# VHH binders against tRNA(Ile)-lysidine synthase (tilS): the designs that were tried, part 37

Target 1, 344 residues: tRNA(Ile)-lysidine synthase (tilS), of Thermosynechococcus vestitus (q8dih2)
Amino acid sequence: MWGIHHARLHTTLKTQQWLPLGSRILIALSGGQDSVCLTRLLLDLQPHWQWSLVAVHCDHRWRADSTANANFVQQLAQKWHLPCEVVSAPDLPKTEAAARSWRYQVFESVAKALDCTHVVTAHTQSDRAESLLLHLLRGTSPDGLATLLPSRSLGAIQLVRPLLGMTRAQTAAFCQAYGLPIWQDETNHNLEYRRNRLRLELIPYLQQHFNPNVEEALAQTAELLASDRAYFEAEVERLAPTVLREHPPALDRLRLREFPLALQRRLIQCFLRQHLKRGLNFRVIEAVRALMTTGNGSQTASLPGGQHLRVCGRWIELVRPMPPPPAPVPPDPGERSPPPSPLY
Below, E stands for the ipSAE of ESMFold2; O stands for the ipSAE of OpenDDE; V2 stands for 0.75 times the mean of E and O plus 0.25 times the DockQ between their complexes.

## First folded at step 15 (VHH; framework vhh_h_nbbcii10_fgla)

Design G5 (from J3 with G110D; at its last look DockQ between E and O 0.76; V2 from the best seeds 0.00; counts 0 for: pae E 4.1 > 2, framework grips)
Fold by OpenDDE, look of step 15:
Structure G5 (fold): chain B 344 residues (1-344), chain A 132 residues (1-132)
Amino acid sequence: as target 1 above (344 residues)
Amino acid sequence: QVQLVESGGGLVQPGGSLRLSCAASGYESFTFSSYALGWFRQAPGQGLEAVAAISSSGGSTYYADSVKGRFTISRDNSKNTLYLQMNSLRAEDTAVYYCAAKYGSLDYSDSPEWFAWEYDYWGQGTLVTVSS
């Protein structure tokens, strides 16, 4: 039965062309409300778009009911004649970050194995708002607030989030209206998780006391920031070759001075990201910026990894710690001259 | 981005009348007069149903059999607004009503569900409840 959400999704897909006609698409299916909604919508649209659809379920094995959840998903997929792969996690750290990383790895791997060109996840407008808020509260750059892009690359695969235009309330209503079975995760009510606190306490408070449309407002802000980020990324990509030297690694400080502050910071960040694995922060970027106007021979403090930047004329050069002098080659234990043959 | 915003929904008694409005706005060179417009509705547990449609010029109109003679679709291109006059309302008219816009001409040959696929923009909807 075709509904308003079908029509809206179809229109969005038609306009954006995120999921081309005839594409093989991997659906991340958790069994939860949003993923079930997404799956049903895609299945209903499948005859028109001629997609090949396959589902993947990631079993994190963290919860006692994880097996039951996997079985639920398998049964649902079977009922819907949807091929479904279940992947169980190895022993992972019990962190959201680790779980997320693993899931995306699974998506990429399974998509490749099944010749899928696209992976779809059921992130909603609500998720986008929550993510933005979480990032804001922890402190982040403007780019960090551009959360949950509608589409991004995942290796050779395209990751798409078709439900970013739907709220969690809408997906709930959809599932109810169409009588779709959903897996209820008991952990969704656990306030120990920051995300749940946002969902259950903070967002409702904001809706009640500040803006009933706060989710939409935040999601829209995320979208705008994503556009800005994309612009700056393109500019950095364009300008980086003109300012960054690779051999030896250095920055052209004279050219950097000609750019707006925002581009200076981004170009410096771009350079440092190529050479620093960790420890890039605002202070480090500003330390490098300060070198643009300092005298020859000026240098930063030691950066993570023992590296520092030094002014050498026009260039800010990356100086790597000298490898420790080769350990003195232990003197070749002199060939013990064979003991003189006893004169017999 | 083109936005369609419906208004005028509410609670009405059987036999009553209601007038819905849909205002189109956008930052882009959205030419309202270049779009055919339609009203759709979705009742609880039911699919999306085409209710009425009007051509870009307003010269042609289409009505579902269920609303023919009771509903009137109209547009004011100078105000970028679509209207639906609903008379003699019935309990079965209870639904969320959606405004939609399609660039170009209307094709009435397809099923209401298929017809919905051709529309480029959708409103958020307005609830109409017909109850005694």
Scores: ipSAE 0.745, ipTM 0.918, lowest interface PAE 0.6, mean pLDDT 90
Fold by ESMFold2, look of step 15:
Structure G5 (fold): chain B 344 residues (1-344), chain A 132 residues (1-132)
Amino acid sequence: as target 1 above (344 residues)
Amino acid sequence: QVQLVESGGGLVQPGGSLRLSCAASGYESFTFSSYALGWFRQAPGQGLEAVAAISSSGGSTYYADSVKGRFTISRDNSKNTLYLQMNSLRAEDTAVYYCAAKYGSLDYSDSPEWFAWEYDYWGQGTLVTVSS
């Protein structure tokens, strides 16, 4: 039966066209409240949109009850006449980053096998607010604060987050109102995990003492920053052929001088991202930008990997030594992000 | 692109009255008089129910059987505002009431489920509680 959340999602999908008519869609179904809410909403909207829907469950195998979780998801999908694939993890490092990377590889692989054009995840407005805060607290560029885009490319498919207009409280109420079974993951309440502490302690504190609508406010900030990022990315794409030389890699420092500071930094960032395997940060970008005004032969300090940049006339050229230095050893594992549920 | 904001909800005794308002706004090219408008409601554990609708000109109105004779929908195109006058309220009228808009013509000869699906813009809702 259609409620207000069906109506609002339907309207959003009509105007934004994130999930076009007739799309074949892969649904990431963890069994948690947000993923169950998303799946039910899409199933209820399916007749109007003529979608083909298939679910995928990513079993991390980190807990003794992971088989029970997968069985729960399979039984729910069967009840809903929803085809469902279950994929079990290899032995992964138990970090959020490794689990997330693996899940996205699964999404691409399964989507290719089943000819899906879109994958949907149940990230909510609350998740977007949490992600913005996590990135802000670590310190990042404005682009890094443009978290959890509603739609983005993931290889050959589109990743869509249809629930960014709903809070976690709203998905919970939806599941309760419609009597939907959900799988409770005990780690969702473990305060040793950073995101859980933010969700269970910091966000409620901000809601009570600063802004009752703080989740919406933070999510809106992320959206505004995303539109700014899109503008600058389009400008860099347009300008890059006139500033960047591919063979051999170099920057035209005379043309760089023609642009405002923001574009200078972004064009340099674009160049370095194409040619540096790691170690890109603000200090490196500024060191390269300083070469715009120095004499021939000026250069940056040696960067990770033994590379540096050197002025040669109008060009700032990338220099690679021989033989290449050994790759730096990755840091030992210390504190790691908590293991996520797939749609945590 | 179109924003709808409801007001006027609250607590009222059975047999009482309330008047709901819905203020509409949009970008510079927004024309309120080009939209058909409606009121929907959702009680706990139930789906959206169409309550009343009004044509873009205000010349045609439609009502659910459950509210006919008790509720009156109207609009003021000069103020970009939609109204719902609710008289003889009953406990079963307790719900969150939503204002909705769709561009163009109004046709409610079909099922109520079709009505909700035809609307493109929705308000945040206003709670009406009818209890003694």
Scores: ipSAE 0.278, ipTM 0.758, lowest interface PAE 4.1, mean pLDDT 85
ESMFold2 (binder alone), look of step 15: mean pLDDT 81; pTM 0.844

Design G6 (from J3 with F115Y; at its last look DockQ between E and O 0.75; V2 from the best seeds 0.00; counts 0 for: pae E 3.1 > 2, framework grips)
Fold by OpenDDE, look of step 15:
Structure G6 (fold): chain B 344 residues (1-344), chain A 132 residues (1-132)
Amino acid sequence: as target 1 above (344 residues)
Amino acid sequence: QVQLVESGGGLVQPGGSLRLSCAASGYESFTFSSYALGWFRQAPGQGLEAVAAISSSGGSTYYADSVKGRFTISRDNSKNTLYLQMNSLRAEDTAVYYCAAKYGSLDYSGSPEWYAWEYDYWGQGTLVTVSS
């Protein structure tokens, strides 16, 4: 039975073309409210879009009820004639980051194995707002606030978030209206998790005292920031070849000086990311920027990995620690003179 | 982004009347007069139902059988506004009413699902409750 959410999603998909006609799509199905909502919507739209749909459930094995959850998902998928893969986690660190990383690896792997071109997750507008807020509170760059893009690459596949236009309340209402079974995760009420604190305490407080539409507002901000980020990324991509030298690695400081501060920083960052595995921060970027106007021979402090940048004329060059001189090759044991031939 | 904003919903007694409005706005050169417009509704536990539609020019209208003779759809292109005059309201008219815009012409031959499928923009909806 078609509803307003079907219509809206269809319109969105039609406009954005995130999930092309006839695509094979992997659905991340947790059994929770949002994922069930997404799955049902996609199944209902399937006849129109001619998708091939398959579900994947990631069992983190963190919870005592994880097996029951997996069974629930399998039963639901079976009921809906949806092929479903269940993948159980290895021993993972019990961190959200580790779990997330693993899930995305699973998505990519399973998608490849099943010849899926797209993976869909049930992130909502609420999730987008929460993520933005979390990132803001921990401190981040503007780019870091551009959370949960509607679509992004995940290796060779596309990850799509079709529900970013729906709130959690709307997905709840949808599930209720259509009588959809949902798995209730008891951990969702655990305030030890920062995200749950946002959901259960902070966001409601903000809604009550600051802006009743705070979720929408934050999500919209995230969208705007995403567009800005995309612009800057494109500019950096365009300009990088003009200011970055690869062999030997260097920055054109004269050209770099011609760019706005934002681009200078981003280009420097781009350069450093290519050569520094860790330790890239604002201080390092500014140290490099300072070299743009310093005299020849000026150099940064030692960077992570023992590298530093040095001014050499027009160029800011990356100086790598010289490999220790090769251990002196032990003198070739002199050719033992063949024993004198016995004078017969 | 084109926004459709419905207004005029509320509580009304059976036999009463309401007038819904839908205002279209957007940052982009949204040409209101190029869009066919429609009203849809969704009652609790029911699917989306097409209620009425009007062509871009306003010259053609469509009504669901359930609302024929009671509802009138109209538009003012100068104000970028769609209207739905609802008379002789019944309990079964209780629903969230949605405004929708479709670029181009109306297709009257489809099922309600197909009809809704053709629309490009949707409002947030306005609740109409008909109760004694």
Scores: ipSAE 0.726, ipTM 0.912, lowest interface PAE 0.7, mean pLDDT 91
Fold by ESMFold2, look of step 15:
Structure G6 (fold): chain B 344 residues (1-344), chain A 132 residues (1-132)
Amino acid sequence: as target 1 above (344 residues)
Amino acid sequence: QVQLVESGGGLVQPGGSLRLSCAASGYESFTFSSYALGWFRQAPGQGLEAVAAISSSGGSTYYADSVKGRFTISRDNSKNTLYLQMNSLRAEDTAVYYCAAKYGSLDYSGSPEWYAWEYDYWGQGTLVTVSS
């Protein structure tokens, strides 16, 4: 029984080809309303797309009801004649980051074992708005605000988020209208989690007092930033061989001068990410960029790891400590967070 | 970007009338006159139902049996607008009404050949409630 959300998703998939005809697709099925909505939509579209569908449930084993949740998912999948794999977590640190990393490993591993080319998750427009706000409040670059891409590589498979055009309210209404059973996760209402406070307190306040369509507005901003990021990543990939020298590592500062400021910064960033393990920030990028116009022999201050950059004619060269270098022990690498990246 | 926007919905008593409009806008590549258009509706707890369709030129129209004689579909290609005149409304007409567009000419032999999956652009919908 096709409704408006089937029609809209079908149209999006025809245009974007995120889930091509005949694909073998692994569905991440948590049992929550969004994942149940996604699964029902794909099952209803399946005859028109000739997909092979298989579900995977990741059992974190963190809560007393995790076995009941897995049983719920298996019973639902059986009712829908949907093959379903359940994977239980090993002992994991009880952090959202560890759980997310483990789930991605499971998706890639199960997809490979079952010859799936795509994995789908039920991230919604609401999730994208929430993620943008969390990253904005943390302070990040525009690339870090390009959250929750509709499609991205995950190893050898594609991770697709077909529900980015639906809000959480819409997935709830869908499940209610179609009489779909859902599993209520008790942690979704725990205000000790920052994302839940944002979802339950901040977003409703913004909707009521500022913009009733704020989730759409924020998700659109994330999408615009994602397209900008993709353009610059492609352009840097094309230009890097003509600007970056790998052996020994250096930047062609005469060639860099030919480009607009945005490309100069991104090419320098690309170079530094290849050669610095930590300490990359805006200040370092600008210090290197300043060397484009300085005299021969000019250099940056010492960077983390004992490295610096120095002008040698047309080149800005990376200077590493001579062997054997001093081996100061930086803070344990586990104490530093990586730059923010898109969630999922 | 191509956009369809419905308007004209509301509360009406049985036997009453409403006129729905659907305005099309978008990129220069959107050519309204190249698209066949349709109205679909979705009642609470039901699937999409085709209501009426009109060819790109306006020369051919099609109606679901449940609305024949009561509803009239029309289009004005100079204004990029699709219309649905709804007369003699009944409680079973209560639904969200959606405007939809597909490329090409309409070639139907009746209701079974006009399916939602053939349409590429959809509006956000306008609610029509028919009740005493």
Scores: ipSAE 0.402, ipTM 0.800, lowest interface PAE 3.1, mean pLDDT 85
ESMFold2 (binder alone), look of step 15: mean pLDDT 82; pTM 0.846

Design G7 (at its last look DockQ between E and O 0.93; V2 from the best seeds 0.00; counts 0 for: pae E 3.0 > 2, framework grips)
Fold by ESMFold2, look of step 15:
Structure G7 (fold): chain B 344 residues (1-344), chain A 130 residues (1-130)
Amino acid sequence: as target 1 above (344 residues)
Amino acid sequence: QVQLVESGGGLVQPGGSLRLSCAASGYESFTFSSYALGWFRQAPGQGLEAVAAISSSGGSTYYADSVKGRFTISRDNSKNTLYLQMNSLRAEDTAVYYCAAKYGSYTGSPEWFAWEYDYWGQGTLVTVSS
């Protein structure tokens, strides 16, 4: 039975082609309302798209009820005639970040084993708004605010988030209207988790006192920043060969001066990411940019890892850490020698 | 590419009348007269139901059996607007009503389905209650 959310998702998929006709799709099915909504929508759309659908459930062993959750998901998949793989964590994840990393590794592994070309997750418009706020409050670049892309590469497959046009309230209403069973996750109400506090306290406050449509507004901002990021990434890729020198690593500061400030910063960032393991931030980028207009021999302060940048004519060159000590000098063959000193 | 905005929903008593409007707009070279249009509705716990459809020129119309003789679909291509005149309203007409558009003519069959449409409005609620 098709409703308005089927129609809207169908239209979005026709225009964006995130899940092409005939794709073999791995569905991340946690049993929560969003993932159940996504799965039902894709099953209902399947006849029009000729998709091959398979679910995967990642059993984190996070909570004592994780086995009951996996059983719930398997029973739901059986009812829906949906093949379902359950993958259990070999050891308990130490953090939310570790659990997420493990899930994405499972997605790649299962997709490879089953020849899936796409994996779908049930991230919503509400999740995108929450992620933007979380990253903004921690402080990040504009690129870091372009969260939860609708489609991106994950190894050899595409990760797609088909529900970014639906709010959490809409997925809840969908599940209720269709009588869909969902797994209640008790941690969703635990205010000790920062995302839950943002979701349960901050966003409702913003909706009531500032903008009732704040989730949509924030998600639109994330999308606009994503398109800006894509534009600048393409421009940097095009320009980098004319500005960056590989051997020895350097930036052409005369060429850099030809570009607008935004491109200067992004080209410098691109160069530094290739050569610095850590410590890249706005202050370092600006320190390097200042060298565009200084005299020969000007340099930055020492950067993390002992490197710095120095002006040499038209080039801003990377100066690397001190070389290793020379090898010990072997004794000549004409004398019996004492062993070398450990200090030379 | 095309944006549809419904208006005119509300609370009405059984036997009453209501007129829905759907304003259409688009970027550059948008030609409203190139689109076939339709009204769909979704009642709580029900699927999306086709209510009425109209050809790009306005010369051909289709109505669901449940609304024939009571509802009239029309369009004004000079105002980029689609209308649904709803008369003799019944409790079972209570639903969210959606405007939809498809580039080109509507299907060659008198039966048509939501998946043939490419653009959808936000919906307007019609409640028929005594």
Scores: ipSAE 0.413, ipTM 0.807, lowest interface PAE 3.0, mean pLDDT 86
Fold by OpenDDE, look of step 15:
Structure G7 (fold): chain B 344 residues (1-344), chain A 130 residues (1-130)
Amino acid sequence: as target 1 above (344 residues)
Amino acid sequence: QVQLVESGGGLVQPGGSLRLSCAASGYESFTFSSYALGWFRQAPGQGLEAVAAISSSGGSTYYADSVKGRFTISRDNSKNTLYLQMNSLRAEDTAVYYCAAKYGSYTGSPEWFAWEYDYWGQGTLVTVSS
């Protein structure tokens, strides 16, 4: 039965062309409300778009009911004549970050194995708002607030989030309206998780006391920030070759001074990211910026890894710590002359 | 991007009347008169149903059999607004009503398919109850 959400999704897909006609698409199916909603919508749209659909379920094995959840998903997929792969996690750190990383690896791997060009996840507008809030509260750059892009590359595949225009309330209503079975994760009520605190306490408070449309407002902000980020990324990509030297690694400080502050910072960041694995922060970027106007021979403090930047004429050069002098080759233990053979 | 915003929904008694409005907005280049418009509705547990459609010029209108003679679709291109006058309302008319827009002069085949429309409003709830 075709509903308003079908129509909206169809329109969105038609306009954005995120999921081309005839594409083979991998659906991340958790069994939860949002993923079930997404799956049903895609299945209903399938005759029009001629997609080949396959589902993947990631079993994190963290919960006692993980097996039951997997079985639920399999049964649902079977009922819907949807091929479904279940992948169980190895021993993973029990962190959200690790779980996320693993899931995306699974998506990429399974997509490749099944010749899928696209992977779809059931992130919603609510998720986007939550992510923005989490990042904001943690402290981040503007780019860090551009959370949950509608589409991004995942290796050789394209990851798409078709439900970013739907709220969690809407997906709930959808599932209810169409009588869709949903796996209820008991952990969703555990306030020990920051995300759940946002969902169950903070966002409702904001809705009640500040803005009933806070989710939409935050999601829109994320979208705008994503646009800005994309612009700056493109500019950095364009300008980087004109300012960054690779051999030896250096920045053209004269050219950098001609750019707006925002581009200076981003270009410096781009350079440092190529050479620093960790420790890149606002202070470091500003230290490098300061070198644009300092005298020859001026240098930053030691950066993580023992590196520092130094002014050499027009260039800000990356100076790597000299490898420790080769340990003195222990003197070749002189060939102990064999003791003279006793003259019998 | 064209935005459609419905208004005028509410609670009404059987036999009563209600007038829905849909305000359209877009970029500076947006030409409201270039869009065919329609009203759709979705009742709880039901699918999306076409209610009425109107051509870009307003010269042609279409009505679902269920609402024919009771509902009137109209548009004011000078105000970028679509209307639905609903008379003799019935309990079965209870639904969320959606405004939709399609670029072009007419809504194609007599079979009014929702997927032909390019833009959708957020909807307005109409409840007909004693």
Scores: ipSAE 0.692, ipTM 0.903, lowest interface PAE 0.7, mean pLDDT 91
ESMFold2 (binder alone), look of step 15: mean pLDDT 83; pTM 0.858

## First folded at step 17 (VHH; framework vhh_h_nbbcii10_fgla)

Design I1 (from V12 with E109W W111F; at its last look DockQ between E and O 0.82; V2 from the best seeds 0.00; counts 0 for: pae E 3.9 > 2, framework grips)
Fold by ESMFold2, look of step 17:
Structure I1 (fold): chain B 344 residues (1-344), chain A 126 residues (1-126)
Amino acid sequence: as target 1 above (344 residues)
Amino acid sequence: QVQLVESGGGLVQPGGSLRLSCAASGFTFSTSGSYALGWFRQAPGQGLEAVAAISSSGGSTYYADSVKGRFTISRDNSKNTLYLQMNSLRAEDTAVYYCAAKYGSLDYWPFYYDYWGQGTLVTVSS
């Protein structure tokens, strides 16, 4: 039965076209309330969008009950006549970040095998607010605060987060109203995890004492920053071929001067990301930008890897170290004289 | 940004009346081509039900059978506002009421509507 969340998601999908008509979509189904809500919504919308839907469950083997979780997901998918792939981790992930990285590798691999064009995950507005706070507390750039994009590339497929317009409270209410079974993960209440502490202690405190709508406010800030980042990334993509030279690597400093400061920095960052494996930071970007107005032959200090940048006319060129020459072959030992007699 | 904001909900005894309003911002109902408007409701554990709809000119209306004779939809394009007068309220009318807008002719299917309000709660209880 179609409720308000179906109507709102349908409208968003019509406007944004994140999941075009007829798409073959891989659904990340953990069994938790958000993923069950997402899956039910997409199944209910499927007849109007002509999607092909298939689920994937990643069994991390992280906890003793991971097999029971996978069984729960498979039984739910079977009840819903939803094809479901279960992929088990070959080794226990060492960290949350490693587990997440592995999941995304699984998404790419399974999507390729099943010819899916899109993968959907059940990240919510609440998740976006939490991620923004975590990144803000660690300290990051504005681009780093633009977390959990609604749609982005993941290799050859698109990763889409259709639930960014719903809070965790709303997905919970949805599951309860529609009688949907969910898997409770006991680690969701373990306060030794920073994200759980933020979710269970900090955000409720902010809601009670500062702003009852703080999750929406933070998610809106993340969205505004994401829109700004997307604009600049598109501009850099368009302008890079006219400013960046690939062979040999260089920046056209006369062209760079024509752009506003924000674009100068982002074009330089784009160049450095293509040619430096490590050591990129704001100070390096500014050191390179200073070369726009210096004399011929000016250069930066050495960067990690032994590289530096140098002005050559209109170009700021990346200079790579030459390999050292081979060591000289040691001389052959000559015929030895007998040891001298001791004198002492 | 386009917004629809409902108001006028609350607690009412059976047989009472309420008037719901929906104010639009970020667009006008009288833009060339014009918008059809509707009221939808969702009771706990149920899906969206089309309650009433009105054409861009106001010349055509739709009412759900459960509501005919008791509810009146109207629009004031000069105030950019949609109304629902609800009389002879019953317990079965308890729901969250949403206003919605679409370009073109009126409809009673939610997936044809492009703009939705946040909702206003109407509770009919003794």
Scores: ipSAE 0.307, ipTM 0.785, lowest interface PAE 3.9, mean pLDDT 86
Fold by OpenDDE, look of step 17:
Structure I1 (fold): chain B 344 residues (1-344), chain A 126 residues (1-126)
Amino acid sequence: as target 1 above (344 residues)
Amino acid sequence: QVQLVESGGGLVQPGGSLRLSCAASGFTFSTSGSYALGWFRQAPGQGLEAVAAISSSGGSTYYADSVKGRFTISRDNSKNTLYLQMNSLRAEDTAVYYCAAKYGSLDYWPFYYDYWGQGTLVTVSS
């Protein structure tokens, strides 16, 4: 039985063409309400779109019930005649970042192995709002607030988030309405996790006292920021060749001065990212910007990796630390001349 | 961006009447345009079903058999608003009602519609 969420998703997919007709799609299936909702929606739409669907379950092995969860997912997939791969995590740092990184690696790997061109995740509007809020609270750039894009590249595959237009409440209602089994993660109530605090305490407080539609508002803001980010990225790509020199690596400070502040920062960032692996921050960018108006020979402090930037006329040049002089070749232990053969 | 916003839903007794409104933004109602507007509904535990639809010219209309003679779809181009007059309401009319828009000709299949409202709840109960 097709409902409003089927219709909305279908319309969105038709408009955006995120999941082309006849494509092979890998579904990230955790067993939770959102992923179950997504899976059911895609299965229901499958006859129309002629997708080949396969599921992947990432077992982080962090929880005592992880095996049971995997079994649940397998049973559900079987019931739905959905091929399902289960991948267990190696020993990973118990951080959300590490887990996320691993999952995406798994998605890419499994998609490739199964000839999938697309991977879909069940991120919701609520997730988008939460992510934005988390990033905002920790402090980030505008680009950092543009979280959870509807579609992005993941290596050679396309990652799509079809449920970004649905709230968690809607996915819950969907699962209930259609009698879908859901794996309940006990950790979802643990307030030690910042995300759970947002979900259970902060967002409800905001809804009650500030804006009942705060989730939607934040998600919309994220969308707008994503658009802005895309614009700036395109501009940086366009302009970078005009201000960045590769050999030797340098920035054209005269040309940089002609750009708006936002572009200056982004172009500098672009340059630095090419040469610095770590340690790029606002202070470093501003230090480089300061060189745009300083005298010849002015330089930044030492940057991570021992590099610094120096003004050489029109150019801000990247100066690399001189390789330590080759360790003096230990004097070849003189060939102990064999003792002169006794003259006999 | 095209937006559809429904209003007018609520609680009504059997035999009562309601008038739903759908305010459209992002496009203009015109008889020269090629589009269709429709009302759909989803009852608890039921699928999405077409209730009524109207072509851009107003020359073609569709009504579900269950609502024929009781419901009337209309539009006011000057207000860019679609209406559904619901008379002689029954318990089985209880549903969330959605306004929808599509390019091209009128259709009763919801999956051909391009834009959807958030819906308005109509409850018919004694």
Scores: ipSAE 0.624, ipTM 0.890, lowest interface PAE 0.8, mean pLDDT 91
ESMFold2 (binder alone), look of step 17: mean pLDDT 81; pTM 0.831

